# Ledger of designs, part 3: VH-VL binders against dITP/XTP pyrophosphatase

Target 1, 211 residues: dITP/XTP pyrophosphatase, of Hydrogenobaculum sp. (b4u8r9)
Amino acid sequence: MKLMICTSNKKKFEEISSILESLKKDENLDLEFVKPPKEIEVEEYANTFLSNAYLKAKAYYNAFGIPALADDSGLVVEAFSDNLERPGVYSARFYKDSFGSHVLKEEDFKLSKDELNNLKVLRLLEKEENRKAKFVSVVAIVLSNNYGIFGEGELKGHIAKEPFGNFGFGYDPIFIPEGYNTTLANIENKDKISHRRQALEAVFFMLKKML
Below, E stands for the ipSAE of ESMFold2; O stands for the ipSAE of OpenDDE; V2 stands for 0.75 times the mean of E and O plus 0.25 times the DockQ between their complexes.

## First folded at step 1 (VH-VL)

Design c09 (framework fv_concizumab)
Fold by ESMFold2-Fast, scan of step 1:
Structure c09 (fold): chain C 211 residues (1-211), chain A 123 residues (1-123), chain B 112 residues (1-112)
Amino acid sequence: as target 1 above (211 residues)
Amino acid sequence: EVQLVESGGGLVKPGGSLRLSCAASGFTFSTYAMSWVRQTPEKRLEWVATISGSDSYTYFPDSVQGRFTISRDNAKNSLYLQMNSLRAEDTAVYYCARHGYEYWSTPYGMDVWGQGTTVTVSS
Amino acid sequence: DIVMTQTPLSLSVTPGQPASISCKSSQSLLYSDGKTYLNWYLQKPGQSPQLLIYEVSYRFSGVPDRFSGSGSGTDFTLKISRVEAEDVGVYYCMQGLQLPLTFGGGTKVEIK
């Protein structure tokens, strides 16, 4: 069986394929990971990671008739969340989100997008006692019109008072994983505790049972 | 064309201070993180300091932490390194460098380097 | 800190012959975004370092196709398919994965 890894990012394709190939090693499965015949535009209009991952995978499956894998991921801060997880599906563009927009001023927009996102989270939490947060990754595989599987990975932790380590790497400079005393940007071997790896492992073991 | 020109190097005694400058041209300076990297007399390259495009975030290795300060003036397209409490081991050629690959800014590497300015710390 | 180790310290190459330089990191340079942050720089005599290769295998603009980078995890190689006189200098690998940014000790390439 062929499984399309549906991302326009070449390096993300390589990473996902590498993780899946490592899980497949010595399993003797009829499973091949491929690039889609061409990239298609998919509008991600849903309010959850699961729905966005599913929409991408389904769009590719509908276009090419080949089982398709897609993902969606982001940061969830407990203090910002109610019936909607925030930053959530808006993680990459939280600085544009109307939620909490009052904490950013015109002069702040000289910062990069990642710096603005981090600054917004930190300012919103400045007087908050609850700093709990998590990274979430959801992977969806569409196998047929009526059949799909999903996997989720979480990395629980809390938001630091100020950024530490590398800058410009999403929310890694302000996220301290549970069990650690430093930010994710300052942790060696981040891939070993990655929420993305957990989600891929989950779908792989479900997929393995079908083959 | 993209160009970086350093100045301010010289001979200074241990415990003294120097301020290095870097003039940038040919690109949108404020959108790029900038670094100082030094090369010792033994030709070893050592990263010294980084500042984000906005100047909100600065980073240093332990060897200069507390002694050096990096700053920038985006209106003047200029980068600075204030060096205090200088030691003999700070003797090096200091390079100004832009964090980027071609047309995008990235903290992961430097594409354009200046000519360097020599700092000698001796009694 | 991530330690970068280069071999050999120097090599002399006959013009037109290939050259190979090794770089090893004390830990994997693969990041969770799927990228490996390993760069190669060349410093020609009397000049500043210049970027040759970024993210293991991408040639920087203007870099001739005789230069190629490869590797994964902790082991990386820079190859020059046919060395020319203008390739003389000191080559440095660099990791951009985490602070402090660290460089290899350098490999001096000279013509026989």
Scores: ipSAE 0.000, ipTM 0.456, lowest interface PAE 14.8, mean pLDDT 85

Design c10 (framework fv_concizumab)
Fold by ESMFold2-Fast, scan of step 1:
Structure c10 (fold): chain C 211 residues (1-211), chain A 121 residues (1-121), chain B 112 residues (1-112)
Amino acid sequence: as target 1 above (211 residues)
Amino acid sequence: EVQLVESGGGLVKPGGSLRLSCAASGFTFSSYEMSWVRQTPEKRLEWVATISSSGSTIYFPDSVQGRFTISRDNAKNSLYLQMNSLRAEDTAVYYCARKGSYFTYRAFDIWGQGTTVTVSS
Amino acid sequence: DIVMTQTPLSLSVTPGQPASISCKSSQSLLHSDGKTYLNWYLQKPGQSPQLLIYEVSNRFSGVPDRFSGSGSGTDFTLKISRVEAEDVGVYYCMQGTHWPRTFGGGTKVEIK
């Protein structure tokens, strides 16, 4: 069967495809990973990773009639969370979120959006004792109008006092995984311990049982 | 006050060894990548080694590979450079340097006063 | 290794006049993360090097606005709009994009 990897981000497509091809290696499965015929605009307005991943996968399935895989992921900081996980679904644009907006000054907005996101998290935690955090990835696969599967992965850890690392992007420079003494930005093989790999392994296991 | 203070320099014969130390204060030492940079008598600056915040990753040029080892002790806020098989061309002032904040810059923002290493018979 | 070439080797400047220093790299300094890691340092006589400009054009804290950096790819320039007595020293460019990290040979700025 063909499975569409539904992301407009070329690098993210390559990362997801690489993990899935790795999991498929040495398995004799009739499963082919493809790009959608065309990128479509999908509104991601839900309050949970699962709902956003599902909405994206469902939109692509409805448009093309091919099984569709989509993901949604982000950082969750325990001290910022109540009935809503934060930064949560707003991880990529936390710098614009009303939660904690008072800690950013106008002159800070000369920084990149990832740098603003990291700065905001660090300032909000400056005097906070609870620094527990986790990365979450949710993958949804829509197989038909009446059937889908989903998997979730998480990487527990805590937020560092100061950023460090040579090649980190997103929140990697401030996130220290459980069991490590350095940030994710300093871990070269982070994909082997990542939340995204866990979520993809979960859905792959279900697909394998169905094929 | 942020400061770095080097020690351990001296006169040594070719083939000898020296261990340099750098004492850090005024900042969260365990959060920063640290480096050694040397300045030759001709005033040329040369990067010697970098160590990650945790100490797990080390970078160095081929010219010192196998001869020098960088290490750190985060509990003591200290950076070290173990120099073995010293050569005349290793004669230099050795600076301890901190890489700046991820958010504001990625450059050597704080330098120590330097410690002099002379390799001569 | 990336070769960093600075010109001129030295400048003798009348106080209040401008100065310009060039730095050329043997390969592009544009990193895959979209940033260009080209930094400028000043070493005053008898002192350690100090950071002036990071990532091509950003002035470090406390650095006067008479200092400015520009450039892209392989060609970079440091300009001092009005050289003052306290600006005397040796200026070094450095690349942080490629391993190993490398410095230019330095440009000595002196007052006439």
Scores: ipSAE 0.000, ipTM 0.461, lowest interface PAE 13.7, mean pLDDT 85

Design c11 (framework fv_concizumab)
Fold by ESMFold2-Fast, scan of step 1:
Structure c11 (fold): chain C 211 residues (1-211), chain A 120 residues (1-120), chain B 112 residues (1-112)
Amino acid sequence: as target 1 above (211 residues)
Amino acid sequence: EVQLVESGGGLVKPGGSLRLSCAASGFTFSRYAMSWVRQTPEKRLEWVATISSGGSYTYFPDSVQGRFTISRDNAKNSLYLQMNSLRAEDTAVYYCARVDWSEYYYMDVWGQGTTVTVSS
Amino acid sequence: DIVMTQTPLSLSVTPGQPASISCKSSQSLLDSDGKTYLNWYLQKPGQSPQLLIYEVSNRFSGVPDRFSGSGSGTDFTLKISRVEAEDVGVYYCMQSIEYPYTFGGGTKVEIK
């Protein structure tokens, strides 16, 4: 069967497909990972990772009739969180979120979106004692109108005082996982410890039982 | 042998510009954040700038913000400090230093220093 | 900015005798990760600064065991159990808990 990996982010597509190909390596499965025929606009208005992942996967399934995998993931920093997890579902666009907007200046917007997101987190934590954080990933697969599966992964850690490393993307340069003395961007074998791998392993196990 | 070598210092008038360079050898330059630290004639040490390992993030104290730019070329194992609108207070010996990539953020390797004098 | 205050300004010691240097910070250097971001550097005459001690009490690789660091919160001490001729120089404490990184004013150690 064909499974669409429904993300417009090139680095995320590469990470997800790499993990899935790795999991498939020693299995004799009729399973092929493909890009959607066309990117579509999906309304992701939900407040949870699961709801957003499911809405995206369902929209692609409805549009193309091919099983669809989508994810929603982000950073959760304890010091920024109250009744809502933050950056949370706003992780990719935290730089323009109203929470903490006072720490970014006009001249900062010459930086990339990832750089702005990391800068905002670091400035908000500059005088904060609690640096606890976690990555969360939720993956949803819509297989038919009546059947879907999901998996979840979590990686606990804390926020570094400054960015380090050249591996990975997003918040990797500022996140130090539990048990490590460096950021995810300095860990070459990130896929083996990542929250995304946990979520993908969970859905792959279920998918394998069906094939 | 792990080594850092600075160059580009000199005598410059107030309002002038200088570009400092730091050549790294003996370690994987691209895996370390790098800093510039200056030492005034009074022997006071002042942190001037830090750049992340990949070059995407830079940090400065208020005293040089907007006047100085830190950059790096990982393919050439080189670190740079572009200094504009120089003031007499910028007179110092400028050291490049390697920032430990661990969570301790100490500076474990320092260059020999290059002297910058801002005077009429 | 975190202000780092060192005392004394200078120490004159007889070879083989101990030396003690104090460093005080204007606010706690203990971070939420449980680590205290206080480091010590030595600058020998005509040389660049070199790292001696990181995270209060950890000797950097190759640093002789006659050097020891202690302290917590805002009060820190560097001790040299027996000063040797090669230990002459200016000692600086530094905090790396937040930007801007700041250094103490230095303590000059010299032989009597």
Scores: ipSAE 0.000, ipTM 0.429, lowest interface PAE 17.4, mean pLDDT 85

Design c12 (framework fv_concizumab)
Fold by ESMFold2-Fast, scan of step 1:
Structure c12 (fold): chain C 211 residues (1-211), chain A 122 residues (1-122), chain B 112 residues (1-112)
Amino acid sequence: as target 1 above (211 residues)
Amino acid sequence: EVQLVESGGGLVKPGGSLRLSCAASGFTFSSYGMSWVRQTPEKRLEWVATISGSGTYTYFPDSVQGRFTISRDNAKNSLYLQMNSLRAEDTAVYYCARGDTAMVYDWYFDLWGQGTTVTVSS
Amino acid sequence: DIVMTQTPLSLSVTPGQPASISCKSSQSLVYSDGKTYLNWYLQKPGQSPQLLIYEVSNRDSGVPDRFSGSGSGTDFTLKISRVEAEDVGVYYCMQGTHFPYTFGGGTKVEIK
């Protein structure tokens, strides 16, 4: 069968495809990963990763009639979270989120979006003892009008006091995974411990049983 | 050899400004966070400012926030502290200090400069 | 701000005898990763501070094994098993767990 990987980001498409190809290695499965015929605009207005992933996958399935996989992911910092996880679904745009807006000044906006996001998290945690955080990935696959599956992965850790490693890779420069003594941006084999891999493993296990 | 050398200290009137410099040698400067720590005439040590290896993130205690700015030039292996609106309480020996090498969240200072003296008096 | 209290203020030791310095924090120094970021520095007369011990009990490179650090939570100790002439100076504890980073007031160690 064909499964659409519903992301316009080439790197993300290749990452997801690579993980799934790795998982099906030496399995006798007729499964092909494809890009959507064209990109469509999907409004992601929900407050949960699962709802946003589902909305995207469902929109692509409805448009093209081909099984569709979409994901939504982000950082969750325990000290920022109550009935809503934060940065949560606003991870990519946390710099402009109203939560914690007082810690950013106009002069800071010369920085990149990723740098602003990291700076905001670090400033909000400056006086906090609780630096627990996790990356969360939720993957949804819509297989037909009445059938879908989802998987979730998380990578627990804490927020570093300062960034280390490559800037421009989201929150990786400030996130220290549980069991490690350096940031995710500084770990060579992060695919082995990633939240995205866990989510993909979960849906692959279910998908394998259907094929 | 691995060393830090400060310069720029002097006598300044209250309300004046000074810019301190720290020249690093013998190590990969951009791989380390850097700090300024001062020692008062009474010999108390006080953390003054920290800057990340990239230069993007800076931290200050409330006592100098808005008056002091820390910056670095990794191409020149140099660290700077711009001190404005100086007060008598800022009188101290100012040390340039290197943060820990691989774990940016584990702060201790494993290398200190010789210090440069700042006296704020009228 | 976390207040770091050192005792005693000064200590006079006969050569070869042990010395012990206490450092107490107003709040726990245990970080969310389970580690404790308490460090010890020595400032010899006329010199800059130098790192002796980091993260409670780890000796910095080149620090003799007669120096040892111990403690947990809010109560920490630096011990010198046999004080030598080169150990004269002021010892400072420091917490790196919370901003702002804070230092103890110092303990002066001198030979009788």
Scores: ipSAE 0.000, ipTM 0.427, lowest interface PAE 18.9, mean pLDDT 84

Design f02 (framework fv_faricimab_arm2; at its last look DockQ between E and O 0.18; V2 from the best seeds 0.00; counts 0 for: pae E 10.4 > 2, placed apart)
Fold by ESMFold2-Fast, scan of step 1:
Structure f02 (fold): chain C 211 residues (1-211), chain A 125 residues (1-125), chain B 108 residues (1-108)
Amino acid sequence: as target 1 above (211 residues)
Amino acid sequence: QVQLVQSGAEVKKPGASVKVSCKASGYTFTGYYMHWVRQAPGQGLEWMGWINPNSGGTNYAQKFQGRVTMTRDTSISTAYMELSRLRSDDTAVYYCARVSDYDFWSGYEDYFDYWGQGTMVTVSS
Amino acid sequence: SYVLTQPPSVSVAPGQTARITCGGNNIGSKSVHWYQQKPGQAPVLVVYDDSDRPSGIPERFSGSNSGNTATLTISRVEAGDEADYYCQVWDSSSDHYVFGGGTKLTVL
């Protein structure tokens, strides 16, 4: 069967495909990973990782009739979260989010997007005792009109007092994973503890049982 | 502290091959794809292809298929671009450039955040 | 064969606002990035992901992207902004990194 990986980012497609091919290596499965024939507009985004992943996968399945895989990921800081996890689905654009907007000044916007996101998190936690946080990845596969599966991955940790390290991206300079004494941006082997790999493993094992 | 340092200018005759190097420093070399972009005198930017320094996998623009070869040496954090069967219209500045994001976070960001200084390749008889 | 179209040149007086457009079919569904290139130098990223700026790029640089047109906006233009500007997208259909033809900004 063909499984469509619903991302317009070529490198993200290669990364997801590589992980799935690695998992498939010791299995005798007729499973091929393909690009969408064309990019499509997803009508609306939702407030949860699962809903966003599902809606994207469903839109592609409806358009092309091929089983579709999509994902959504972000940072969740416990102190910012209630009914909604935050930064959550807005992780890439947290600096624009109305939640906590009061801590950023006009002069801060000379910083990069990632630097602004990190600065906002740090300022919001300045007087806060609870610094628990986690990275979350959710992957959804729509297999038919009546059937889909999803998998989740988490990397638990806490937010550092200040940024540190030069490896990685996003919130890596301020995130200290459980069992470590330094930030993800100072850890070269973070791929081994990747929340995204965990989510992909989960859906792969479910998919394997259905084939 | 990210730096991409390219080899020096080359003058080649038609039919020859040229191999340009790009030495990376200040980041994990295998963590980011390396691209090659060229610019003929007075013309715009033209994408040639990429190499994944971790796997050695490559993807070339159709125009350069069969003439370009991209390789890397992870022990010295250096990428290479070799162009064969050179013609006068291959005269250009050749750039290596890092693409910042091939992970799963932002999904759609494929931009060139750091560029080498460029290598002038002149093809003339 | 996705194509990005830019005007060849734009002229603006110092202190005014320059707008450089980048046209492409349904470009609003793509992430647009902008590069500044001064004579004899490598390109420098000035705007990425439609509207974000790298650290160190002046606040005067901003971007937008909707429908069939992306725009680089440079406010309070200075003589030092005179350069060629290129827009760029990744096109999933052709698996190419596509550059616009470039726009020469002249500050008169």
Scores: ipSAE 0.014, ipTM 0.488, lowest interface PAE 7.6, mean pLDDT 85
Fold by ESMFold2, look of step 2:
Structure f02 (fold): chain C 211 residues (1-211), chain A 125 residues (1-125), chain B 108 residues (1-108)
Amino acid sequence: as target 1 above (211 residues)
Amino acid sequence: QVQLVQSGAEVKKPGASVKVSCKASGYTFTGYYMHWVRQAPGQGLEWMGWINPNSGGTNYAQKFQGRVTMTRDTSISTAYMELSRLRSDDTAVYYCARVSDYDFWSGYEDYFDYWGQGTMVTVSS
Amino acid sequence: SYVLTQPPSVSVAPGQTARITCGGNNIGSKSVHWYQQKPGQAPVLVVYDDSDRPSGIPERFSGSNSGNTATLTISRVEAGDEADYYCQVWDSSSDHYVFGGGTKLTVL
């Protein structure tokens, strides 16, 4: 079986492929990981990680007739989340999302995109007792028109009271993973990979049973 | 199909101002910061600053603060860079460039993935 | 403010390997990006995030970054690789985007 890894980012392709090849090692499986023949324009507009991952994988499957793997990921803050995980699928552009937009003021927009995102999260949590958060990764595989599997991984933690650290990007300066007393921006980036591997392990476990 | 199309060449006298436009197409204009980079003849690339097209917020390199103004018109997906009190050493090609967006899998990406064709501004008396 | 240093020029014979350096204090902790610029054209991204290639860039373009030096490596150099090359980083402390001074690659 050929399985398309549906990403245009070479680093993401290598990371996903490397993990899957590592999981395949010493297994007697007819499974080959390939690039799509070409990139497909996909507008991701669903409101969950799973739906967005599925939409992308389905688009590639429909175009090429080959089983397709795609992913989506982001930050989830428990206090913002009700029937929707937030910032969730809007994590990269949270600063311009309508939820909680009142906490950002005109003068704040001199800041960078990441600083705006972090500032918005911090201000929304100023008076909140619950600062629990997680990074989430969802991987979906479309195997046929009506059949697919998915896996999910997460890195649990909480939101710091203030930004800290010089390493990493995005929400790393305000995210303290479980088991640590400092932000991701102040530690080696090994823990950012754990939720990605978890999601891939879950789908690989399912694929193994089918081969 | 991302495109950045800039306004035509300009010839200005010292002390004047110039306003260069950059029209974006093929992507959501308000979703990506727009940067301006210049290049004097025979010299290297020099970052001037960025604008957040959604908010209109800006960040300028210190060398240009007080002389540069970056604006946008979201209704026509167009960014503008205005440089005032021009000097002969402002003679350069001025580029607009889009910075890539964030990806949690690969980390934040801070590179210029698409560039305009450039606008030559000549300052001479 | 953060400074990137490149050699002004590098010469290489066709078929050989060119190495273009980009020096900066602790540059190994930053993501380094490389642009190719041919005369009369806008820059084109050839390597990003230290070592990744955008679609359409040949495998003979590669990059590395550690310590105080990032390097763009072009193996099996062709005449068409003759261009100016710029390294670039984002400096988070100033929120400024910094280019190296550029390196003219000449293929003899």
Scores: ipSAE 0.005, ipTM 0.489, lowest interface PAE 10.4, mean pLDDT 85
Fold by OpenDDE, look of step 2:
Structure f02 (fold): chain C 211 residues (1-211), chain A 125 residues (1-125), chain B 108 residues (1-108)
Amino acid sequence: as target 1 above (211 residues)
Amino acid sequence: QVQLVQSGAEVKKPGASVKVSCKASGYTFTGYYMHWVRQAPGQGLEWMGWINPNSGGTNYAQKFQGRVTMTRDTSISTAYMELSRLRSDDTAVYYCARVSDYDFWSGYEDYFDYWGQGTMVTVSS
Amino acid sequence: SYVLTQPPSVSVAPGQTARITCGGNNIGSKSVHWYQQKPGQAPVLVVYDDSDRPSGIPERFSGSNSGNTATLTISRVEAGDEADYYCQVWDSSSDHYVFGGGTKLTVL
């Protein structure tokens, strides 16, 4: 059976693919992971990870008639208020929102988007003692017109004082998982503990029963 | 269906101000950044800035700092771009354009997926 | 300021392949997007994130990006492909969106 991985984010696609290949191997499932033939526009109006993941998967299934997998994930920082576009969730576009009382410096414009997002989080937490955070991921697989399965994952931790590490992407350089003393960006084979893997494993458990 | 409908053509004198509107429909207005891009006759595309319709936050190109003001009315899903102290070289077609911002499935760097039809602004004595 | 450089014009015969380049310092580290603009019309996104195609865009349109050059490739060019094409990036150094100068594609 073919399964479309429905993300245009190259780094996310690579991570998801890697995890899925591992799971496929471990479970001896007959699955072929493919990219959608093209990108389609999906109306995203939901405020939950689950709803957004489903909407994405459903849209791609409808478009191409192939089982579709979609992932919606984000970083939730406990100290932050729910006053952003996605309350309590910080995505790749977080840097575009206001920095509160902080202003970007000249040197900040030399940073990547991920670095800017990380910088913003760090600046907002500069005077905050509560640095608790978690990654959340929901994976949806739409297998037919009216049938989908879901998996959820969560990785608890806290925000580091400074970015560290070169592995991964996004907020990985500033997130320290529970049980660790370093950031996700400094942990090799992070997929074993990642929120995304947890979500994928959960949904794969359901998928396995169907195949 | 996503649609961006802009206000009609404007004729202004030097020193005046112009305010162009862009009404969005077919999507959640506050979920996407709205950008403005202009194009002088026979010339290329020039980015002017963006507004976050949710927060009202803005970012203007340096060239237009102090002269451009971008606003929005969320109640009617409309973005506005006002350019003041107009001069002849401001004669151009002005476009509003949507950029995917909150979509987790898009790339890290932004592109303009939908455009308004454009508004011709002529500045002449 | 970050600058994108495009050739002002490219000519191609029908059925042939057109390649439009977009030069920029270390542009390969950026995501490049391409727009088609026909006379009197607004630009239309034809390629985004270097090589991805929006819904409705023919497979004839493809993109690549490496080093200092991004390329829009249009295979099996048709008369209807005659238009201006613009590359675009986001520049973190200036926090600006930057367009190339545009390339006029003429179908002979």
Scores: ipSAE 0.012, ipTM 0.553, lowest interface PAE 10.3, mean pLDDT 86
ESMFold2 (binder alone), look of step 2: mean pLDDT 92; pTM 0.939

